# Designs tried in a protein design chat: VHH binders against WD repeat domain-containing protein 83 (wdr83). Part 27

Target 1, 315 residues: WD repeat domain-containing protein 83 (wdr83), of Danio rerio (Zebrafish) (Brachydanio rerio) (q6dh44)
Amino acid sequence: MAFPQPRPQAPQLPQHLWRTVDCQQGAVRAVRFNADGNYLLTCGSDKSLKLWSVSRGTLLKTYSGHGYEVLDADGSYDNSQLCSCSSDKTVILWDVASGQVTRKLRGHAGKVNCVQFNEEATVMLSGSIDGTVRCWDTRSRRMEPIQILDESQDGISSLKVSEHELLTGSVDGRVRRYDLRMGQLQVDYIGSPITCVCFSRDGQCTLSSSLDSTVRLLDKSTGEMLGEYSGHVNKGYKLDCCLTDKDTHVLSCSEDGHVYYWDLVEGSLTLKLPVGKAVVQSLSFHPTEPRLLTSMEGRVQVWGAEPEDAAENES
Short names: E, the ipSAE of ESMFold2; O, the ipSAE of ESMFold2 at other seeds; V2, 0.75 times the mean of E and O plus 0.25 times the DockQ between their complexes.

## First folded at step 12 (VHH; framework vhh_7z1x_3)

Design u_ap (from s10a with S109P; at its last look DockQ between E and O 0.90; V2 from the best seeds 0.81)
Fold by ESMFold2 at other seeds, look of step 12:
Structure u_ap (fold): chain B 315 residues (1-315), chain A 123 residues (1-123)
Amino acid sequence: as target 1 above (315 residues)
Amino acid sequence: QVQLVETGGGLVQPGGSLRLSCTASGFTFSTYWMNWVRQAPGKGLEWLSGISSGGSYTYYADSVKGRFTISRDNAKNTLYLQMNSLQPDDTAVYFCARLPDEWELAFGPFDYWGQGTQVTVSS
């Protein structure tokens, strides 16, 4: 056993291409890790939702039932259910194993841009161009929403759920944070159409992207702007942003074919990742590992912190 | 049946103003971004301006920025274009247009168009 063993290395940013998947779904509107990061979901303009193994890069199942393109999707924490939303104005709850539609929920007056389970998967939350967020019970056979949030002056572009909080982004330039138990609402005015929102991993901050080509980090409790990240292009597309698995960097998609990385604290550009020659529309960061998904046109790419076979490359 | 009907065109002197209206029917107007486009004699289509479904976001081509103002009244299912400081090269047929995919291609293509209204700027 004379060969050197792999050595531990300080975590690096996901910048090494591991895999390219041609999804054969037309344009891929959204790419999402499931809750444990072992599977990924692809939302196709061809009206399909597909589930893939991240580690093997293989298609596991195709879900058909939407009447128009699929715009977003999420997996339940226990991998038993999926939810999705579409330009057909519906939200669908799927049984993962059978591929069957459990519920096809109507009520939104227009396209549904975003959807997510709450942490316990007892509720699905959806946001629409109609300016409403709707809450749907996953446990009952009810087809009506259990709550409608209609404070927005314009369409809902993005939402995220953490614990009992709901974060939404709207074309009206506002990021809204709801305490779903207490019915309280905090509003932060950004001033440009919001394209994506998320929470930091430590739960202390919110992040938003907007059509002024700027990503902003705010203190959740005070609304104070803690960071501002620019240099990318976000002028007309709904582009995703996120934080790394350890809250060290801010990421954003860009219309110029790159994913941008900024140091969260210093605000300096760390990496400009070349994904391709078209708009990078969607990204998803692994919940616990330095692994990134990107979508551009009909392709999804998986990125890691080391080359896929890093033992030889570290010698 | 989706229908878009422009009105308010006409003859105006250079430097003058005109307000176009577009009345929408056959769809939920308040869930679509809307746009104005024009076609000058013998020319191709020129995109001018767009507005979000709730009216909170407006955007303009450089050629009309500062002179034209887009607005909407969702209670009346009506889109407006206020045109100021008109010049002879603004002479065109003006169309309102519906944007089917506001995020993918915010500047078109458009899925439904009005018949157009003629605007003529001449002394």
Scores: ipSAE 0.796, ipTM 0.905, lowest interface PAE 0.9, mean pLDDT 91
Fold by ESMFold2, look of step 12:
Structure u_ap (fold): chain B 315 residues (1-315), chain A 123 residues (1-123)
Amino acid sequence: as target 1 above (315 residues)
Amino acid sequence: QVQLVETGGGLVQPGGSLRLSCTASGFTFSTYWMNWVRQAPGKGLEWLSGISSGGSYTYYADSVKGRFTISRDNAKNTLYLQMNSLQPDDTAVYFCARLPDEWELAFGPFDYWGQGTQVTVSS
């Protein structure tokens, strides 16, 4: 007679510190995985953008060209291009391999808080304190945006692109979803300044964080609130939120030095990850693995679901 | 050059009202969060209220909540503070202030200040 097989265990969450990187960039305003999760980007108050190997924790390249601090960045799907935005009111398109600025785009009337490529990397989308989202052609030599979205009544804090949709968050307390092909717009009113937005991995939900210290999950098609997550502190900082790689948990940065994890469906706190003693400003979750990046002051940390030596042995 | 000029201060009796204005020039007013701060005689600076660049988000110190209302008119490059139910402990110099980074230090430090306008509440 054979013994029963062990029950499958619940998915492990990234809670074990693998690496700490001292970026030497002043404050790190944003940390981002690239599309495949093998590289990470750091946006520095020293005006630099840096690219690092996640697995080795080593600096690969520094990108200089912004006139003031870098606030956000994104990598193209094929790893050939980067985009970034800055308090200098510009968006820059970079060639990854050469480190050269290919385009420096002006037009925003104030600092640019967020930037992302569309899936094909044919355009960059940027959001600014000036209340506009601007769409820039990556392929032509044009210096003007090909589209300006000005529906917001206040600054744009966050944006994300998925397929044909653009999701934006604004200080006016609204999450806006644009159908880029049809030109249609859906507005969900949250009622507090939005600090970060994202799509669920399955594309059926939207997630938003706001200055009322609350993260909310909405049904994308109906706007119905499906979940509400609190207990963290978000009163005055533009903090990131996200979903895990399999949409099992909701994460948020916090002003109290932790990253909070909530079970997506139950809404209960699963993990309060101690990152440090200062504001945890930015996070990024790996696209396919249980791996997390956090930034706090000038340091970035990489977290895995198991201690690093155990994780190496499991591959 | 950046300028912030407060007007509308003066002497009022307890229970009275006053509306302060702050006219901005030399920068793109509509892309900055703005604040009101006061300094009572012999005391340090006290933050009172802030407003987002588009005007859709306002926030207040507990000491003035319910009595003071911040607003802005971006077409006129002007910030306002409506002060109601004034009492003698509201006596201070009132300053408007520009917030350079709305996401890191919501209550300051501020990079530009007005010259201030005196408000005196006395019977």
Scores: ipSAE 0.780, ipTM 0.898, lowest interface PAE 1.0, mean pLDDT 91
ESMFold2 (binder alone), look of step 12: mean pLDDT 87; pTM 0.881

Design u_ar (from s10a with S30R; at its last look DockQ between E and O 0.90; V2 from the best seeds 0.83)
Fold by ESMFold2 at other seeds, look of step 12:
Structure u_ar (fold): chain B 315 residues (1-315), chain A 123 residues (1-123)
Amino acid sequence: as target 1 above (315 residues)
Amino acid sequence: QVQLVETGGGLVQPGGSLRLSCTASGFTFRTYWMNWVRQAPGKGLEWLSGISSGGSYTYYADSVKGRFTISRDNAKNTLYLQMNSLQPDDTAVYFCARLPDEWELAFGSFDYWGQGTQVTVSS
């Protein structure tokens, strides 16, 4: 007996509210899944970083050490380390289990907007309003950056690391992709201040959001614009964008209190998710499942593609 | 201590031009977005224009777009406002202001202000 192959199904999109968490951190500047999607990080204007269980919605640990607002954070693949960046001009490396500061790295001349580990967590990359990206060794006693990238003409708003590549977005309206293996740099001119960048899941495209209320999908190798998505409001805030877990849709935060979903290929609006009545500041999409985090003011919400209690989840 | 000092104000005829300067000290000027704000006699504060830390992004209130141009020279720690086609209702004290959070543009967002420079447009 051979089993028939299942028919391809339309992707389900996270639109069902599973949880609301009042983080008690003032404004939540960034919300991030960890690498396996089981934990989430919240970056507070109260200077704290918090780690939460996604499935239980419970606080696991609070990390204190920044002198001002925490603006971004990332977790290492093995869940042993966190990094964070702040308006206090520092990058901090944390031990997850103890909550202790392993390194507090100084050198940026202004606030640090974004931070991420490389895949092995041997390096942290940080981007600042000072226009530089700095690369820090996580394992040495050396406190100086091992590399400084200063090609940008204005502040760095966003960065992402994938394999041997670094993608950055700048207020100068440019998306830059560094091939660290080959020592090459590709520059794509968008023409409006970039607020967020990311890679597609298949690694063939880049996505950027900018202050002209437009999200753009570019071919990574050529810089050709493959898609343009609008209808949301992004005029003055640093808002996140992303792709769904299977690259079927483009998402963006919006100043009007919604998260917008567009079909990646057609460019048509698929869903306008009402999150609340204030700016939706940040979002993060689960690495492998249709699950979304949103932050608005001091609240984080977890969204799923089906009601949480459905099917095999009901006892 | 953070200091912002405006200069370049004065009396000008309707249709005339002025260039304001704001000299900054006591902080790393090149890592802050900067703004111009004015206050007319007997009126509240009015935001006019802003510029990013590197100078690559400029933005304007509708009331001054096309007439005013913001710029900066980070080597001299100086912010500028070129004002053209001035009208009597542009009469005000003009202030430069520092923006601590570049992604939020409300008047409550500015943490340091200059003393102001008087601009008077009269015929």
Scores: ipSAE 0.793, ipTM 0.899, lowest interface PAE 0.8, mean pLDDT 91
Fold by ESMFold2, look of step 12:
Formats: sequence, structure tokens, C-alpha cells
Structure u_ar (fold): chain B 315 residues (1-315), chain A 123 residues (1-123)
Amino acid sequence: as target 1 above (315 residues)
Amino acid sequence: QVQLVETGGGLVQPGGSLRLSCTASGFTFRTYWMNWVRQAPGKGLEWLSGISSGGSYTYYADSVKGRFTISRDNAKNTLYLQMNSLQPDDTAVYFCARLPDEWELAFGSFDYWGQGTQVTVSS
């Protein structure tokens, strides 16, 4: 005999195609929500960065100034600035409203794979195939980095900033977490080239994807492996991984044209989302709602938890 | 002006070993992934092995795994291939090749090649 228990409620997962955006940027190397989730950025192999309205699916502005492919971008929390990085070895700081280049920062010896603002947008952080992370002051006329982190033995593939912490992934198979205030470094050895890193929404865990086709969830404070997620294909591309807005599921891009969802706690495959017939190269999850961006070749798709309807958008 | 120059080829008996070198100039060698490819007489190109820019990640075709070892010395701008247990079907021209996009590990993606060095395995 047992007393009835409240039924767990399943979280809604984005699985219904809401919009397809033909970006006209060649291959879209990265797709990113801005901080409030109302805008998205697309990084093109045609050297352009574009800003779009998520709800309308319309192009708002094109940013031109990189000499080669744009590989990553980020928006400041107040929506006033963008940063981007490129195969041209530069990091650019943009004024959103005018579209003008505020700074074009040189110093990396090779392609710059990843870039992000800190929360206050006082610093940009960039990671390169040259094995360094560089920190740039956004507020001064100084063109040199204010700090260079060179602990990695190979290229930097991904970085994320949360509060005073910097998380990096490297081809050397290590995930590194820096406490930027105290100068401390924690290293977790994965053993396969890292393609993407991120923090959980609650800040207690780190997530990494690697070329052994495995996504791993680690306890941030202890380095203990809490979960492994596999079944997708990641053998040669820098593919994105992330957590849902409520930390209920783990997501990964895949070379087989799908986005994979696993239940974070149980580790079981929940959804194998068919995006298309080519490599799904990038994804971004909405900060507060069950919405997903994917990029595959030159197209970005927006996915929602329910089929889109005019009543759902108050239109 | 990008240049890749292979050396170390020659004649060797079955079961023997050779070490190939590829000297790079005209670009920042330490920021590129590098590869070895061969072409046997009358055959197409066969990818053999690759190595990451920092040297920490190496990968091999099944046909050479366990017999060949790729390495690099970034201070000398040089790529190496140690070839052991050579057999007559390893006879080929061996090329080093530069991979311009490290995140597309595909055979046909190389942008610069050396002139090649002949390896001949026979009694």
C-alpha cells in the first residue's frame, strides 16, 4: 500500500519548427541569443555578422568589418554593444545602434574561435587556435590585452564567463575554470579535444562536449562526473552543447543532422530532433523560455515547445 | 609564400622503417593542423594521419594505425612521420598537407601541399 503522490510535470521542450531564416551569409558558423532572448546573432562565413528580431524573423542590422569568416559573437547585457571574433585573427567591438566598429583588436597569432563579454561588458574574452585566452578592456583606448592566459597546450575551442569565473575548453582535452578575482585555476581532464563548454543555469555544474562523441556534466566544485551523454556524432566539428532554460535536459548538436536531448538526471535520450540532412553546427537556448536556435549550413531555425500560432505571439 | 618540403624518403626493405620530415615556411606553422597523405602508383590520394596545432591530438587512418606515428616540432617548423613495419603496398609518394579549417577533419580540405617524397618498399 502507498499514498498517492503528485505527478511530476514534464518540462516543455522546443521541438516544433517556428521559423526558418535564410541568412544569406554563406555558412552560419555560430548562432547566439542576446541576453534577454529577443534578438539573435548570426556569424557568417561571408565575413558578416547580422542581428535579427527573434519574434519577427527580420534582419535588423548587418555588421561588416572582419576580413574573413566570423566564428563567434556575443551581445552585452544592455544591448548597446556586440563583440565578435574571426579567422582574420581579430576581435571586434561594435556599437549596436550605429553599426560602427568601436575597436578592432589584434594580437592573436591565429584564428579566434570564441568570444564573450563579462557581465558588465567591461572586458571581452577571446580564445584562439594559438592556445591563448586574451582579455581586452572595452573602456580604454589600450589596444593590448590586459591579460593573456597561456596554460593550454593546444588551441582554445570554447569559453564562457559567469560572474567572476572563466570556463575554457581546449583541444588538449582539458576543461579549465579560472577564478579571475583570486587567480585560481581548476583543471578537469576529459581526454578528448573539447568542442564546447558551458555552465549550468544554477551555476553548480559544468558541461563539455568533445570529439569522442560524448557530452559530460561535472560538479563544478569537486570535478566529479555527474553524467555522460552519448549516441550523437561529434568526431570532427566544433559542435555546441547546452542546458535547457531550467536545467532539465542536456542538448548537443550532431554531425548527423539532429539535435539530441537527454534527461539531465536520468541520462536517457528524450528527443532526437531532426534539423536536416547536414551537420548541425551551432545552437543556442533561450535564457528563460523553451526556445531553441539551430544553424545548419546557411540557415537558422527557431524551435518552440508548441506549434507557432498567431494567438501565441499576441499578434 | 607558403612552402612545404618533404624529405627522408628512399628505398627500404619490407619490415623496415623510415622517418619523413616536412619543413614549413611562409606561414605561422604552430597555428595550423597538419597532415600526411600518400599516393601509390596508379592510385588516388589516401589520407594517413593528422596532428593538431599544439601537437596534443593525433589521429590515424585504420590502414596505418599502430605502425605510423605523426609528430611535430613547432620550434623548428617541422612535421614528422615515423613509419615502421613497412610493406610493399606502402610504396607511394608521401605529401605533407596543411589543414586550413581545424574543425572540418576532411580529406579534401587541404589548401597547401608539398612536392612529395618517394618511399619505395622492395627486396
Scores: ipSAE 0.811, ipTM 0.909, lowest interface PAE 0.8, mean pLDDT 91
ESMFold2 (binder alone), look of step 12: mean pLDDT 87; pTM 0.880

## First folded at step 13 (VHH; framework vhh_7z1x_3)

Design v11s (from u26t with Y107S; at its last look DockQ between E and O 0.91; V2 from the best seeds 0.83)
Fold by ESMFold2 at other seeds, look of step 13:
Structure v11s (fold): chain B 315 residues (1-315), chain A 123 residues (1-123)
Amino acid sequence: as target 1 above (315 residues)
Amino acid sequence: QVQLVETGGGLVQPGGSLRLSCTASGFTFSTYWMNWVRQAPGKGLEWLSGISSGGTYTYYADSVKGRFTISRDNAKNTLYLQMNSLQPDDTAVYFCARLPDEWELPSGSFDYWGQGTQVTVSS
């Protein structure tokens, strides 16, 4: 007698539309899962930041205080705080429950393109068209940044924080990785304006998208190019890229109204997800499940690996 | 008050060169992408070239690629266009223009324009 053979399993990829949300915020510049993936944030050209329930698709709270469009946002690990950044040159720290502005931080000389908490939410990191990354203390009422990084020769388009590392992308065509414990900097030259950067889930690779319509996977420690993904259109927009929840696929937004999926190892196109007929400007992948958020114009869509009614029957 | 002032236009022979300047005031010049646009007699506006806020990324219309070079000096709040190998069909009023949203190329709307400087290529 033999043990049963394991059942073959196909990769689970978000390709089934669960919800469409008309955010009523003008253009949605960024869409982000919170840390646990139960909520989502939308950054509006109408100057508002909104918090929504992912599972129900319902608006929970609107945050008003920016003077111009909101370009990025992040939620703290404990869901008690939000940060956001804007064309008004400020970073705002919000109390989630009350909706009150805790701090409005000035200092950047131009638009702030990206913002994120560190893992313990003791600092916020922001990147600006002024070419600087600024670090702000979340628990002090100081108005000045506690650190300024000015190595970039052009605007900062994207940043991500993981443990003791800061990854930045710049219009100068370089991806920079700062080791905050050791005070070290690694620079990888891509040669085209960077639009988005992220870490792989296992922390061993970095991913970058750039205006040459190419997404690149690099070994974090050596800078060796491990993969190159193309076929999408990225020529003039700050588009997001990411890895799936288990690092099996690379995703990118595209100016042609699709989200592209490539097999990470083979580099072959797996799926061309039709989101709509306008630029897909932002995406966010769920931290632990095969679930994707996309934004296109003023709408956000939630995508799952199975049709939603099938998912309800399983739960 | 935002102001953009172009200078350096004039009369030049075919095959010649000119360098245009655009002096900016009333805003933080180093935090905006900047562009050159021209309008020939009886024609619509033609976008020519753009440059990122730090100056590390430049891009050009096919019609001027290889002949024109955009540059900037952020310490002097000045945008430049070096024009070489000029031909009679380069005759136009040349404008510098400010790009408010760098992430909508190439069709982005410009929010501020200069008054223009005349370039005439004629033997």
Scores: ipSAE 0.809, ipTM 0.910, lowest interface PAE 0.8, mean pLDDT 91
Fold by ESMFold2, look of step 13:
Structure v11s (fold): chain B 315 residues (1-315), chain A 123 residues (1-123)
Amino acid sequence: as target 1 above (315 residues)
Amino acid sequence: QVQLVETGGGLVQPGGSLRLSCTASGFTFSTYWMNWVRQAPGKGLEWLSGISSGGTYTYYADSVKGRFTISRDNAKNTLYLQMNSLQPDDTAVYFCARLPDEWELPSGSFDYWGQGTQVTVSS
């Protein structure tokens, strides 16, 4: 009722529920924005991958072809292709428009936990419980990986690509950063099984979550720990962490049904977002706007920084 | 087709040690987390310890921390449990168990079990 309304500023954190989507996919193992943030992907324990409109909350297409649970997925920068990985030990490259499998890539000896395109969508990178990361050419008809990284002593839980750098997290408690052009490797020892890794937006830091219920921010070049964030519960699940679109806050899923937000610099808890009464298994932050996706059981929720109707008054 | 075979059980005096083995076949052993569980006569199942697929992460129930050590040799498809300082209340059938989903640990569900090996601590 107050006029004029205060402009949303700090914290401009997604905390208002815009939408709940019942995905009808069994458990949703991962939720992901596409590159422009207008679409989202859901990875189902029912073996399906689904593409949805974020703004409308409507199903656009279902992708079937995996033999077991879909564990992760990514969309190419131009929205023409999807990749996904599964407990069936495969990586699939999909044509978005037709829904057809372009390639089903075999070679991993166990579940494939994570997958992502590089920025140019010329390769897909996949990480598996078999301890390897495999690089697959998206443009070639060849089905063999063009590179296999086998430095890890245990399963790969998470990977992220930025420019020519690959960041991986392993159950062996190590975060590894590869310069794929130069062939160099930096290893940071965390000491607890890693569940998720990501880069800061400015490219100067790495973030990792681990089974000791702690998220850590490290200087990328030196490995120095710059921040340590706790209070959430992460003891047995592969939970996601991320940074906000402007690198102001650290987020983590939690087994207690919340998403936790910490101020990146101060390290203090800013928000404990109640998502529900089950494990919040996955999250994804919008590339440019304060919007958040969460998955809990078979549901995905979309969160914004303002009540949905109020956001329209700023245009 | 999945087979888990425990060996190494037997009779041991209080304070003694025993080493259990579990040989796996019919699946890719090195890509599964593995666990030990026991059942004392007339009691329910008690989870003891687990180990990650690569062997770098181990975890234990409070009742056995410091006394039991889990390990694995992926080249031999074998899981081990070294049990030290055994007492009569450690008497049980010990089972090797496969964990199908390493990222749902609160569920604790195992999909395949061995037939068990008897451990008796007496005399």
Scores: ipSAE 0.795, ipTM 0.901, lowest interface PAE 0.8, mean pLDDT 91
ESMFold2 (binder alone), look of step 13: mean pLDDT 85; pTM 0.856

Design v11ty (from u26t with Y107T S109Y; at its last look DockQ between E and O 0.88; V2 from the best seeds 0.82)
Fold by ESMFold2, look of step 13:
Structure v11ty (fold): chain B 315 residues (1-315), chain A 123 residues (1-123)
Amino acid sequence: as target 1 above (315 residues)
Amino acid sequence: QVQLVETGGGLVQPGGSLRLSCTASGFTFSTYWMNWVRQAPGKGLEWLSGISSGGTYTYYADSVKGRFTISRDNAKNTLYLQMNSLQPDDTAVYFCARLPDEWELPTGYFDYWGQGTQVTVSS
């Protein structure tokens, strides 16, 4: 880049392809940044979980232990542990450095669709087609969940943890937010099977995607719909949605091979990013920088806000 | 081991109704999405309807929407298809089918099938 001019600029969006990774894992069901954004996780239909360096684009480790497809994964804040979940009905806690299984947790009656550590990595939370969310203690060797949440009337598709709150999405068309300290539950009715939920970065809003090809932004405290984003295709796949690192745009995967960006406030389509010719199944946005991961078939792509040469030379 | 058994087929006059049942065993029924599929004489398989594991989400092919209703009773491990306003082109063998991956619907593959029940619509 040359010398910058002082003028108002539109937010920079990750739309420039930096890297393509052929993961060799069959279909990549989920792609995730780790907590600090320096590593990425890939969840393979070949039953493997892989850890990669984002900056180098190189494979660091393969984690084998699931009996069927790996559907989701998360890294602990200190990069010492991973958790993963699978069609084999288990949740696995891994030691990152050794690659060893620390714990293989059974109890779900069906596929486990989603898993995440809480912020302190003292528990793992998992959501299953069996309609339950299960809470597992990472610090003890207990094999039983410390809590089971069974309010959902159908499968759990997505969950996210922020501070003392747990957000879940269900096929029953409801987004549920549990206040774990106060023991309270708020239920927001969307009316179509939920595929992904997340919090806004400022913690004031929730975002949900559903099988009616619509992403919705709700005020967390009142449940009022603040935004509705459509034009993409989500009719039969568990697709991810998210917000940008500065809460300027809403993103969604799409079955048409694109990632859609909408201006959060205006609701207008800003960018239709061509990822490929197949379903874009998963995405993950960098915690602090305008950087995006996408997965489509067996490939993961890393996208940045500037062409890689310009961004590398500046940073 | 996994077993799906359809009942309720038979002969019905045009405009009539039938209710099909599918009893499941050998697997945890309440954690699978289930479907109905049919095969008319000399034709390929036609997907008709699906239902989520908890029963809260149902979806239909255009050819049967409004006339057919899928439902399930997880306590009885049973899948149902209520068929109304039947016409001669609904004549087929009807199959109960288990969906292996609920997040790629509709797919071209079901991992387990029933043996089918014949439905014949004729005057």
Scores: ipSAE 0.810, ipTM 0.910, lowest interface PAE 0.8, mean pLDDT 91
Fold by ESMFold2 at other seeds, look of step 13:
Structure v11ty (fold): chain B 315 residues (1-315), chain A 123 residues (1-123)
Amino acid sequence: as target 1 above (315 residues)
Amino acid sequence: QVQLVETGGGLVQPGGSLRLSCTASGFTFSTYWMNWVRQAPGKGLEWLSGISSGGTYTYYADSVKGRFTISRDNAKNTLYLQMNSLQPDDTAVYFCARLPDEWELPTGYFDYWGQGTQVTVSS
């Protein structure tokens, strides 16, 4: 009369190509899921930002207004607003439905490499080659930043916001974590130019990629290194890294045309996903499902844990 | 208008040292990665070294690693190349170059160049 235990399942990793999207934007510098994972954003070297349906693979809207390449973008939690940043030194806040530029924010002295809303979409945060992070109020018509963070000794390559914390990565080889409510700063020295940072899904760890071809997982509270992942190639590009939807694996883009997956705990390589023959520039993992976006040159691909016909049956 | 002006070249004996300077104007120097490139007589361009916008990251071609040191002074808008242990095959015109896209190093292209400064290593 014992109740059977659920069968242990293998990790569900996105390894089956579902869709290829030819974005027609030149090189796609960044690809991002929106907050609910139903839409994706593509940042084009042709100066455009595009919004797409993930499930249908169809273009929904094109946002034009940047004077140079779009380098990063983010969608607000409610899908009503977008923000983007560019080599033109600006941050743009967009109204999604109308396609109108709500504000075009100037002040950075150089390229803006990264941008994100905070969780409530009350603030946009941007990081620049000028070594500053700038905080912009989304609710006011003010054109000046409400805060400038200038602790970095070199360019800001990546930033992420989770709850009241800001995580930044810099070419100076440091990962910085700011408590935005308390005004506190913690610094972790990696020693090589940082290309991407993120939080784990449970908020207890930070992940960073750097130009020494190494991804590192740190305990957020202690700064202890919990994992170190290598074997990929990251020597000259700003490549993305992330964790899976359930924090089971670490992923990294690579200059060799693959996305690498490592078991988070063991550190062993689990999968070397062949995306193509060029640099895999950007990736984004679905917030709740085993689904991955990759960009390589002007092409975005959507990957799932099962072949698409099998995935339909699984639902 | 963007301008890059190299100085400090000249004639030096083998084993000697020179310090090249590149003064920048017409742009925000501190927001660009900068590089040194040379062209020896009858040869193509050879990339030598690069430095990040804040100066915290430097990288070198194997041919000059350990002998040449790149540095910058953002307050003076000046890029430097300290060249030690010079040999006759270091004879070339040396150029300061601006890197517009720091995240495409293996395939990146320089968008602005200086006029060059001649370095001649001979007895």
Scores: ipSAE 0.798, ipTM 0.904, lowest interface PAE 0.8, mean pLDDT 91
ESMFold2 (binder alone), look of step 13: mean pLDDT 86; pTM 0.873

